# VH-VL binders against Protein LST7 (LST7), part 2

Target 1, 242 residues: Protein LST7 (LST7), of Saccharomyces cerevisiae (p53237)
Amino acid sequence: MSSTVISLAHFCDKHGPRIISVTQSAEKGTLGEELLVPDYPTESYCESCLLQFPEESTRSMRCFIEDVPFITTQYSSIRYQLLNSIIKRAFSEETMIYDNMPFIFFDDLRGLNLVIGFKLYDENARGNERRYCFILTVDSRSHDDSMKMLSEHWNFIIGGFDKMIAYIKNIHKSEFLGKNKTVENNLETLNNNAFIGSYLRANKSKFGRNLVSLTDDKFLFVRIHKWNSFLLHTVMNENKLP

## First folded at step 1 (VH-VL)

Design a6 (framework fv_anetumab)
Fold by ESMFold2-Fast, scan of step 1:
Structure a6 (fold): chain C 242 residues (1-242), chain A 121 residues (1-121), chain B 111 residues (1-111)
Amino acid sequence: as target 1 above (242 residues)
Amino acid sequence: QVELVQSGAEVKKPGESLKISCKGSGYSFTEYWIGWVRQAPGKGLEWMGIIFPGDSDTRYSPSFQGQVTISADKSISTAYLQWSSLKASDTAMYYCARLPYDILTGYFDYWGQGTLVTVSS
Amino acid sequence: DIALTQPASVSGSPGQSITISCTGTSSDVGDYNYVSWYQQHPGKAPKLMIYDVSKRPSGVSNRFSGSKSGNTASLTISGLQAEDEADYYCSSYEGSYNFVVFGGGTKLTVL
């Protein structure tokens, strides 16, 4: 039996590769809390790694698509060790340049993994970049069956991730341009580039920002949850056809 | 210019306590990990542990857990390696080195000059 | 005990190319691309030469290159020069116990 999940991961400046969220289907009656790893590795938990829903006390999100429950959590007890291994492998891939170009890897332990990477500007990040990827994992020992499913749904899967990444990049760009305009308006009486640089440095946070902060969209992870749930639902339902 | 400057050589007797230091300069000290690496006379490199000075998150090698204490004072950009009771087997060169990320993706990009610790009766 | 395997010594003449191997398991070298190489001259601190298997820090000569095949990483030094004579150490992340492992070191002699 195969299972399919979608992870969102990033390269943390403090910790390296870390899972931000895992979206999966569940059986009716499963609570999100049952899918969380007891005693999260909190020493690997920092602000830039945060899965942030609009209500800060919320640590999981659930929706139903045609009576099938889908749940997003930061960690999943069912898949945690395998997913941690997968993201470490994904971020070590030398050919990944974070430009939406997909790549695939598989083995008997990790199953089939489709990775699509992207990056965002963050002046608080090392090298001024935040690196992210979406990973579709098909946990099955049948490489041929997994590749057949992926090939049959290729345009839908890649198109879905491309649209989500485009959304993230567009709202991030709008946020970046908005902040630059506000700073310029506050400093327009001064025609001193050195002073402007000093002012920006003095107001720079030393901490890396999470995705909600980088996009100024408090509903970002709600959107990602719904998009990933829909993608999984579509793939699962077509696998039920003869 | 990134630089790590370590404290001077130490000669101690078994049972004595010792605290050696590593001062970072030319970069944001709280944004990088500091690691400690031991090299016994004529032997190779052994990782001891790392600390993130920004929040004092500390991790130890299993071989050194409980044998040493790693700490940092971010107000003076200094990391420390400490023994409560030295043994003759602690005789070694001790290096501090900077890591841009934790141990998963970490590599030691800049190294201190080393502190020679000699423990003899 | 967990350690990466390097040859104890390697030698070459000026202008030659030499290669130093670093062999581990799938849980360190094989499954990850987080291999680094360090050069240590007698009486001095180690210096980073290669990180992430094949990446070179600024200021390191392009005569130094890194690669990996399966569970073995390699450091290659082309156009060998007298100042390359040093000890070389590989390092990798070890996933089973979540720590850093070093190789035993290789003494390079320039004849």
Scores: ipSAE 0.024, ipTM 0.583, lowest interface PAE 7.4, mean pLDDT 81

Design a7 (framework fv_anetumab)
Fold by ESMFold2-Fast, scan of step 1:
Structure a7 (fold): chain C 242 residues (1-242), chain A 118 residues (1-118), chain B 111 residues (1-111)
Amino acid sequence: as target 1 above (242 residues)
Amino acid sequence: QVELVQSGAEVKKPGESLKISCKGSGYSFYSYWIGWVRQAPGKGLEWMGIIYPGDSNTRYSPSFQGQVTISADKSISTAYLQWSSLKASDTAMYYCARHSYRYLGDYWGQGTLVTVSS
Amino acid sequence: DIALTQPASVSGSPGQSITISCTGTSSDVGGYNFVSWYQQHPGKAPKLMIYEVTKRPSGVSNRFSGSKSGNTASLTISGLQAEDEADYYCSSYAGSYTLVVFGGGTKLTVL
């Protein structure tokens, strides 16, 4: 029902550009049950693509802000087919440099898209990095109305994404440094056995880690859900569009 | 209590059509996928495919794509496995199982024996 | 050939420990932490014993444990009992979370 959604997407080494999560709103005063998805597997998703809540059997999350339901779910090609083409375009843009710099593109069939990219370290990933982006999609017939909303809320939207990305990068850095400290301590007790360290790295799995694993924050997607819900509530439900 | 109950044994001739069933109870039928597994006499388990009853989304093993149809009727909490034309090689025990992304089969049906002979 | 490799049979005496291996590739067992193990007694439906490589469902004895190293998963049964005599199958996701492959199965004989 909502014309505006927020996606979290990444570049999967096996599957290419994939959406990890989509946050959207349902009609005020309803429970939004039509947007909830049960625990189900999806084709074309691997471990690195999973939307992972603290209760691992949970594949969707809902909250309410002023009687408006907001729901975050894992992308489904059946329900979110238009977003698949948007994310493919986002990751192919040469202006995407993964440094929190936003860029915008319009698609005549898919609306206005605001994209902000970032990278995390992953020793199991191609090039030792995972590429991510947040995408705000405004699916509206009026480009002028969409641009007006975006312009009026620009600082709030960009500030919101910047804070989320900063949080993700900071807890990722803390997890990465914690792992390195543990490895350094273990190698020290082994009298600096660099050969064994190299051997262990060479024999590790080459499949990418999911975002919860990269941050060691089992509540990460709960935080993202709440922040995206608040962002959507602020920009959509104040009846700012003509 | 969660339970999957399958239809009874079938004896068919080659070329006949067949539809067997798996009825779920004691849980939200729309919240889980249902998988189908074949076991030929004296042989191992073969995964055939899976259906999500909430939207009838299906996925098949490459070995069974085009050979069988998996469907579900959510109004009666029942999943189905169907053949348009049976072959003698379809003789097997067929199991349904409740599936999540963590595993295939926390609960299994009792099995339906299908015998195809002339 | 997309099936996972298991030994055809293993045997042990009561009280002993046995291990059953399940070998695949980096695109199934090695690529996912979603290996399950099933026990099947003659004439009965399979029973889930282990999921997600190491986890036990409620009601499964702690004598059953799972592990994985690289492309090989293992099921270990300690304190072997007569009722453990059964066929054991491993399974893993392959290609996607909606594709499942089974091992060929292992017949466990309790001597």
Scores: ipSAE 0.005, ipTM 0.425, lowest interface PAE 14.2, mean pLDDT 79

Design a8 (framework fv_anetumab)
Fold by ESMFold2-Fast, scan of step 1:
Structure a8 (fold): chain C 242 residues (1-242), chain A 120 residues (1-120), chain B 111 residues (1-111)
Amino acid sequence: as target 1 above (242 residues)
Amino acid sequence: QVELVQSGAEVKKPGESLKISCKGSGYDFTSYWIGWVRQAPGKGLEWMGIIYPGESDTRYSPSFQGQVTISADKSISTAYLQWSSLKASDTAMYYCARSDFWSGYSFDYWGQGTLVTVSS
Amino acid sequence: DIALTQPASVSGSPGQSITISCTGTSSDIGAYDYVSWYQQHPGKAPKLMIYEVSHRPSGVSNRFSGSKSGNTASLTISGLQAEDEADYYCSSFTSSTTYWVFGGGTKLTVL
């Protein structure tokens, strides 16, 4: 286990802040299923909170980079309480405006956290937007050591997350324009008509959509897993974090 | 438009020093790796090393470590490859190329090449 | 540098399909999906044709396709045209700390 992990989280209209995925290194021989919360969580997960791989029953993904295993799961059983605390803090931060601008926080319980927020359009969501963030967590009580690592790799880390977010936004935009072009054109024509607004709401799905649905990319979480694994491996190997 | 422009051809004698350049434009220079690739006359491509200008993080092929120095000046979006003492075996075409993990660390844009000839 | 193994040459006629192989080890091609292919015409810089095993950059003809099985990656060119005559190089990422290796190159002759 390294001290550094990457989470993708969102604000669920039903459940509040929720982890969608956690990418972390593990010991050789660790199965992804071993990192999941034992027993199916008693808490209900809606579709918008779900980590979805191409094979529908798959709950984890693993790869090896220079014989180091990296695993992406919906939860981390090892860091479950820590990560839940981190995401609640991240989504309550007053300076987060979901514009790809990073912010940092540190405390003795949650370590150093670099947060980058972004938004996607979802007509089924409150306010017509889904709020997401990537979080790089350095689970260490040493503020100075954690900040040194982050500062040394700042442009690489931020550049990496910006590219991931740009990709997600671009394929989401393509999906939105392909399926909702008529609706968007109608809104331009009928923007202030309360009756038409009610009609459109009545014909929308009542259920939130996950990132695969919002992007129409069944391999999206495979890509995120690969990108996050490489980012972690590069950062950890250069700074040899405990 | 993304563009990498390299310095002009060089003719040198063994033992001389040399520094060649690669200037990037049309993108955020500090967000991409710049690699150097050598091609000896009539031979294939050899990766020499790479630099991430935003962090000044530099990596070398084992075959070229200690033989060349790679550096960058982010204020003018320029990467450099330099030799302290040239050998006749350094005669080759030298390319710079851009890379990042979004393209699977492939080299998506290439400079036009700098021909270096070392002869007595 | 340890080079990936490619055939020195391959040939085909216009309209035919050809395949160029690139063989590495379990530590490079077998370990990572970071295989790329480059086309080089005489006197020119290489051009990226395929990245991440099978992905094409914008502007590259769909006649070019890539695949991988175990430790061997393959570039297939369908509907051969005279302009395809060039040297082709494969490359694989071998280390997450930015180590690359190139294949020895394959000369494609369009008869």
Scores: ipSAE 0.006, ipTM 0.437, lowest interface PAE 13.9, mean pLDDT 79

Design a9 (framework fv_anetumab)
Fold by ESMFold2-Fast, scan of step 1:
Structure a9 (fold): chain C 242 residues (1-242), chain A 120 residues (1-120), chain B 111 residues (1-111)
Amino acid sequence: as target 1 above (242 residues)
Amino acid sequence: QVELVQSGAEVKKPGESLKISCKGSGYSFTSHWIGWVRQAPGKGLEWMGIIYPYDSDTRYSPSFQGQVTISADKSISTAYLQWSSLKASDTAMYYCARVGDEYSYGLDYWGQGTLVTVSS
Amino acid sequence: DIALTQPASVSGSPGQSITISCTGTSNDVGGYNYVSWYQQHPGKAPKLMIYDVSYRPSGVSNRFSGSKSGNTASLTISGLQAEDEADYYCASYTSSNTPYVFGGGTKLTVL
């Protein structure tokens, strides 16, 4: 059994640090519902905080890689308190600049954590930005073994997260440029400053957008689930071999 | 055994409509994107667009947006490429291909191709 | 839609190694690790030889290898054989309006 998980988290203007998704390996026969917190706090999450699969009623996704099940949920019942503590620590890091530069922290309660932060533009957010991070958590009694695994797989792990973040930023950029082009076309007969001011005021009262909205990719969380599952499987499988 | 089987060659006149097909078998058809690739005679490969058959999410290359329609019928595991009005410049080999990995756009299995000839 | 830059042709003798380059920009080859290579024999559909820069699909000979440095990806074929004579295309994910772009293609001649 691997104690390694991958989280996607963000900073919500209303709720602060919040987990969007957790991907983990499971035992064969485990159902996604078994990994959810029994008293799911739905009212504690706004749209921008929610894990959204193409079917909105879907709360978990499972895939098999060489007969090993990998499951993605909004949070994990067995790690709920730990992961909430981890994300609060990650977003409180004063040196995190959200530029794909990884940082590592470790303690006896939270284990070894590798954090990579990034930002997306959102006109509805404070400061016009959404802050996100991927976190690889290795919860092991052997801190030396955890560091050795991370060190040995460093290029693969960092390359994998950079690839995922590059995809997200790219499709977000395409969506953002598409909307800016629409605004530019609408401004052909108008004063730019007056129109932009009006547009920004109209959007100021709206809530922050979710990742699907920011990227125009309804399959984004399916892709993230598959990417994270593959990364975890590769790390776990390589660590098993001499 | 994964395979993609395309419809047979077509000979058309300018202004005619056409719909060609690509039938997948040996895998979960709704779990993979299907891409369409054009190759004009003696020329290279050109990306046209992509469809996810589960919900018909379709994305076009800017060069082909509005010029062709990509669709799918998941009940018979078949994707389609359609023209409302053909022109001579549409003469080409058209391939469908399965996207094996959604994040990389790697095209792991290809149909045999459908040759479309448009001449007066 | 700008194609990735490949040499029009390359040649080698049986048993030798040849390399085909594929040059893009930071918006495609340089920015992402999503480079694929395809082999096409005359009159046949393309076949995937390499994906994600350096990975081989099952059934592809280990004589084929891929790499990338900056904005240039490379396909190397070692122990060249007569059946390797074909057209080779690179392709990459792109951050432009087209999410996928092909190279112009390279004709490999085995002398």
Scores: ipSAE 0.000, ipTM 0.420, lowest interface PAE 15.8, mean pLDDT 78

Design c1 (framework fv_cofetuzumab)
Fold by ESMFold2-Fast, scan of step 1:
Structure c1 (fold): chain C 242 residues (1-242), chain A 119 residues (1-119), chain B 111 residues (1-111)
Amino acid sequence: as target 1 above (242 residues)
Amino acid sequence: QVQLVQSGPEVKKPGASVKVSCKASGYTFTDYAVHWVRQAPGKRLEWIGVINPSGGSTYNNQDFKGRVTMTRDTSASTAYMELSRLRSEDTAVYYCARDLGYYDAFDIWGQGTSVTVSS
Amino acid sequence: EIVLTQSPATLSLSPGERATLSCRASQSVDSYGNSYMHWYQQKPGQAPRLLIYDASNRATGIPARFSGSGSGTDFTLTISSLEPEDFAVYYCQQSYEDPYTFGGGTKLEIK
């Protein structure tokens, strides 16, 4: 497919680095389901790792920008091998920075990768944090060509990811504050009951929460799909790597 | 059927080069990395290197540095491994294998190509 | 490079018995909840066949009698009740770091 893709990845407390979604350009007529890896080991994924669209049965999303299709899936057969290898590399202890600062690495097999890490609060998570990153991957034989493309679009790419991350953090904060107010109101109602702890445990998530749950935005992955598609369209339109 | 089919056996003299082909069918060739592995008679498997068929990028085991060239032809869904400056110790069965992705385990293998290097 | 040592080199058992095959790595192959250790079966004149990946996950089409376990440096492949078709050579392989390496193999033979 394309030489450039954008991944959203997560560090799962139980399962380690996992791809949540990958966005890529495609040829006209490509169906999103063609990009799924049917036998990908889903047992290695938990709820916190899953791509969730508003329509429950939907596993891929496609849009068109100037007649070019862009597709987002959790599993990408077209870039599956490369992307899984890349996230394993990106989440190594020495290289991951969760402060919105961009980090770049190049590998002969994995190409040029721009990584931007961020954190969300989750009381159910180890250390009370969920760790995420966006990865822009340029799969090209030429380090120089890849760096040229990245440098020419640096402000646009970084600005785009910063805006996406800011939105995610803001809507997450709103959900977190809203939940705290609900818990406070519920506790005031339950202060005449003996077993407040049992009530709170019964209403706590039994499993790790995904981004939709953490933000209370059922359209979050639709937004991410559209933002990533626009970013890819812009950087690939004039600066395709041979 | 998902399948990798390799070229036939080769007999070469020391100092020559050999080029083995690996034709993929039943899946999208550019979606999975192709690894090359060899096995000398009665010996363990030895990893040679890997090619990403999409971009054409490669990574070789340093033991083969300067002697191995991996290429692919996306229109023919075929990967190639060329080994130069052959020695008798290069006598082995050479396999291509598809990468399972995240785990870098090899789920689909070619049938193997016997390469004999003798004077 | 990571050296993989398989033991025993040869294991002689009868059908119906349990087989336990060991693979030891010279350093840990664990990273972030995964163990990058895989198991293959090879019969004479054939290419290897993937049995287990990531230490304990059974590959597609592999019978339930095959199971993998272990972490860090010590890994085990278990065949709970041997069938005649299980007598073959078994190899472990690590993908934790380049170069990827294989063990020396365990030959499972009929008593």
Scores: ipSAE 0.006, ipTM 0.473, lowest interface PAE 12.4, mean pLDDT 80

Design c10 (framework fv_cofetuzumab)
Fold by ESMFold2-Fast, scan of step 1:
Structure c10 (fold): chain C 242 residues (1-242), chain A 121 residues (1-121), chain B 111 residues (1-111)
Amino acid sequence: as target 1 above (242 residues)
Amino acid sequence: QVQLVQSGPEVKKPGASVKVSCKASGYTFTSYSVHWVRQAPGKRLEWIGVINTYSGNTYNNQDFKGRVTMTRDTSASTAYMELSRLRSEDTAVYYCARDIVEYTHYYFDYWGQGTSVTVSS
Amino acid sequence: EIVLTQSPATLSLSPGERATLSCRASQSVSSYDKSYMHWYQQKPGQAPRLLIYEASNRATGIPARFSGSGSGTDFTLTISSLEPEDFAVYYCQQHSDFPRTFGGGTKLEIK
């Protein structure tokens, strides 16, 4: 298992800062289920917090890059409590303005953390916005080694996260605009606009939406995991890291 | 089954050092932090610090600054707490405890049996 | 550091009575949906045993007579009908911030 992981986190209206997924490298033959605690608490999830795969009931995913296995889970046995503490700190930073601008902080227990935040529209969310971030964590005793790795790969890492976020925002925007255009077309065919308004209110969810719902891309978490896996593989292999 | 087994009792002179061990079994050692807590006779529980068993990074309570060293051996699934420059006030039972690593939960779910450390002349 | 104050220091009751133990934090230990306040029972010569986690959740194997409540800075542990084995020392503990801290304890003793 690598000292370097990538988390995707969000600010839940009900639960506050929460991890959606953690991507990490693993030894060949490791199953994602082995990284979960057996008595996993399902009551701690809400829809907006879900790590959702195309196959229902799937809680983890494994992919291979040049025969190196990478696993993503919502919960990880790799110090989940410390990652959750990192997530909480990331969302409380003054420099977190959700504009893709990276910031860095060191944590005594978890090491170096590079954070990039962004926002998506969600009509079911408080303030009509969902706050997300990607966090690259280098869990190492040596701050100098961690900063050296980050500095050597800065453009690649930041560019990678910017591309992931741009993709998410673009497909979200397409989904949002598509829904609005449909409503406008329906209004054109009806002479009673109150009908459409009442219908929309009657069908409005009372819960925040997850990323799959916000983007209409059932493979979104598969894409994110593959992108994060490639990023980790490139960074770790070029520096001869695990 | 999850177990934390600590080393046996220690008797030390003031100014000496003591190293207490905590051997974990029944779970993936590097997935859970280990905290150290002590309790002097008739007094409250006092938190000493925590070690990230994966990286070896530590956070120590300031009351023990410069005297506590926490380490771990991942191959032996064992955590260690060394307290130096012992004083009579360090006489206590020392516990290791596992910090639960379940989604959204943080608490000490399993404790070692305790190691009695007596500091006397 | 978050200071936890438990009251009373000693509570003298008889079996069958209701016990109510208080823990006050110097600052909030609650997030949006959870309070990182836990309760432990300690008997002489034994390690502490988890009773209640996150203010109100009963740990595995803990009898239904034990319950917890509260949020923010004020927390309560209640034992609805005392059994002989319940006479012990009870500690609250916060997991909200570093350093982790414990209350001074409440000793529950037979009247």
Scores: ipSAE 0.013, ipTM 0.556, lowest interface PAE 8.2, mean pLDDT 81

Design c2 (framework fv_cofetuzumab)
Fold by ESMFold2-Fast, scan of step 1:
Structure c2 (fold): chain C 242 residues (1-242), chain A 120 residues (1-120), chain B 111 residues (1-111)
Amino acid sequence: as target 1 above (242 residues)
Amino acid sequence: QVQLVQSGPEVKKPGASVKVSCKASGYTFTSYYVHWVRQAPGKRLEWIGVINPYSGGTYNNQDFKGRVTMTRDTSASTAYMELSRLRSEDTAVYYCARESLYGDYVMDVWGQGTSVTVSS
Amino acid sequence: EIVLTQSPATLSLSPGERATLSCRASQSVSYSGDSYMHWYQQKPGQAPRLLIYGASNRATGIPARFSGSGSGTDFTLTISSLEPEDFAVYYCQQRSDWPLTFGGGTKLEIK
C-alpha cells in the first residue's frame, strides 16, 4: 500500500527548515495523541513554528471522509525522521524561488515528493519574507507507481495547492494593510525603527509571526486540515479504484 | 500600465535645496517601497535611501546624513526626496524605483529620472 | 558597506558572441540558500532595467539569452549570443546589508 501525507513547512530564522503541520490518513480507532511529538525540544520552539487551532488546548484535528479518519498534527511521531529529512532537502533546492512552481524529487529513503513553495511578507523576518512549502509525500519504494499516481492526479493536486496558497496570500495581504494602518498612528520615529529593523535581518527584539497571526484567520489551520484531507482522500481512493 | 513619473529638470546654486517628486500610477502605491538612487555623469549608480509609503518609515544612506528628507503623500500617490545644502558633486540624474513588500525584494520599475545640475 | 567589484570595466565583442560579466562582493550576500544579488541593464539616457534578481531568476520580459549564476561573493551574468540591442552598461546590486550598493558597471561595446 502506498502511504501519502501532506506537510506544511517553513524556513524558521532561528531553527531552519521546520514542520508546521502534517496531515495523514489513519486506521479507525487511531488516537491523535499517538501521532504527536509530546514535547518540542527547547531549542526548536518558537512562535513562527506553531500549529495553532482556535481552541488553545487543541493539539490535533481529525475528520472522517467516507469513514476514513484524517488527522493533522504539528509533528508526526510515526514519520518524524522521514519528514525532517524531506524538508531539509526541499529547502536546500537551489532552483526553488517560492513562486508556486512545483518541483519533484525521489530517492529510496524519502520516496516521491512534490514540493510547492510560496512566500509571505513578515516585518519581523529576515529580508521581510517568510518561506513556506506544501509537500505531498508518497512513501513508497516504487518510483513508477508513485509517479503514475501523481501524474494521474496532477491537475487536481496542483490546482488544490494553488487555491490554498492564493487564499493564504490574499488574506495575509488584507491583514498586512490593516495592521500597518494601526501602526501609522504611532510616532514617526517608532515607525522608522520598526521598518529599519525588519528590512534586512531579523530584529532580536522582535519575533517571527505564525500563520494565524500573519493572516488574522484563527480558523486557517482548520481550513488547511480539511483541504489537505480532501486532497489525500481523492488521491488515495482513485489509486485504490481501477 | 505601471508607471513612476518624476518631476522635471532642476538647476540650482550651491547651498540651495531641491525637491524631486515621483508620482505612481497603475498599482497600489502603499504596497511597494520607493527607493531613491542617483547617478553622476560617467559614474556608478548610488543608493540614497528608501521610504515605506504605507508607514512613512525611512532609511537613508549615511553619506547623505542630515541633508536628505524623504516623504510621501498617499492621497496623491506621490513620493518626494529633498536634498539640502547642495554641492557641485550633487550634480546627477536622480531616479525613484519601486520594490514590492511581497516577494522578490528588487527594484523592478523605475522613474524616467530627474536631472539636477548644481552650478554657480 | 558591501563593495561590489565588476570586471571587466569594458568588454568589446561582436554580435553573436557570448558575453560573461563578473561581480564580486567584499562579503557574502547569500543567506539560507538565497542570494540577494540583482543585475540591471542601462542604455544611454535611460533608467536602469531589471534583468536578473536573486542571482539567477530572469525578470519578466527578459529574453532567454540572459542568465545569472553564483552565490556567496562571486556572481556572473551571461549573455549567450549578443544582439545589437544588448550593447549597454550592466550593473550588479546587493540587498544583503545597509546601505544598498551597486557595482562600478561593465560597459559592453561593439568591436
Scores: ipSAE 0.000, ipTM 0.434, lowest interface PAE 11.0, mean pLDDT 80

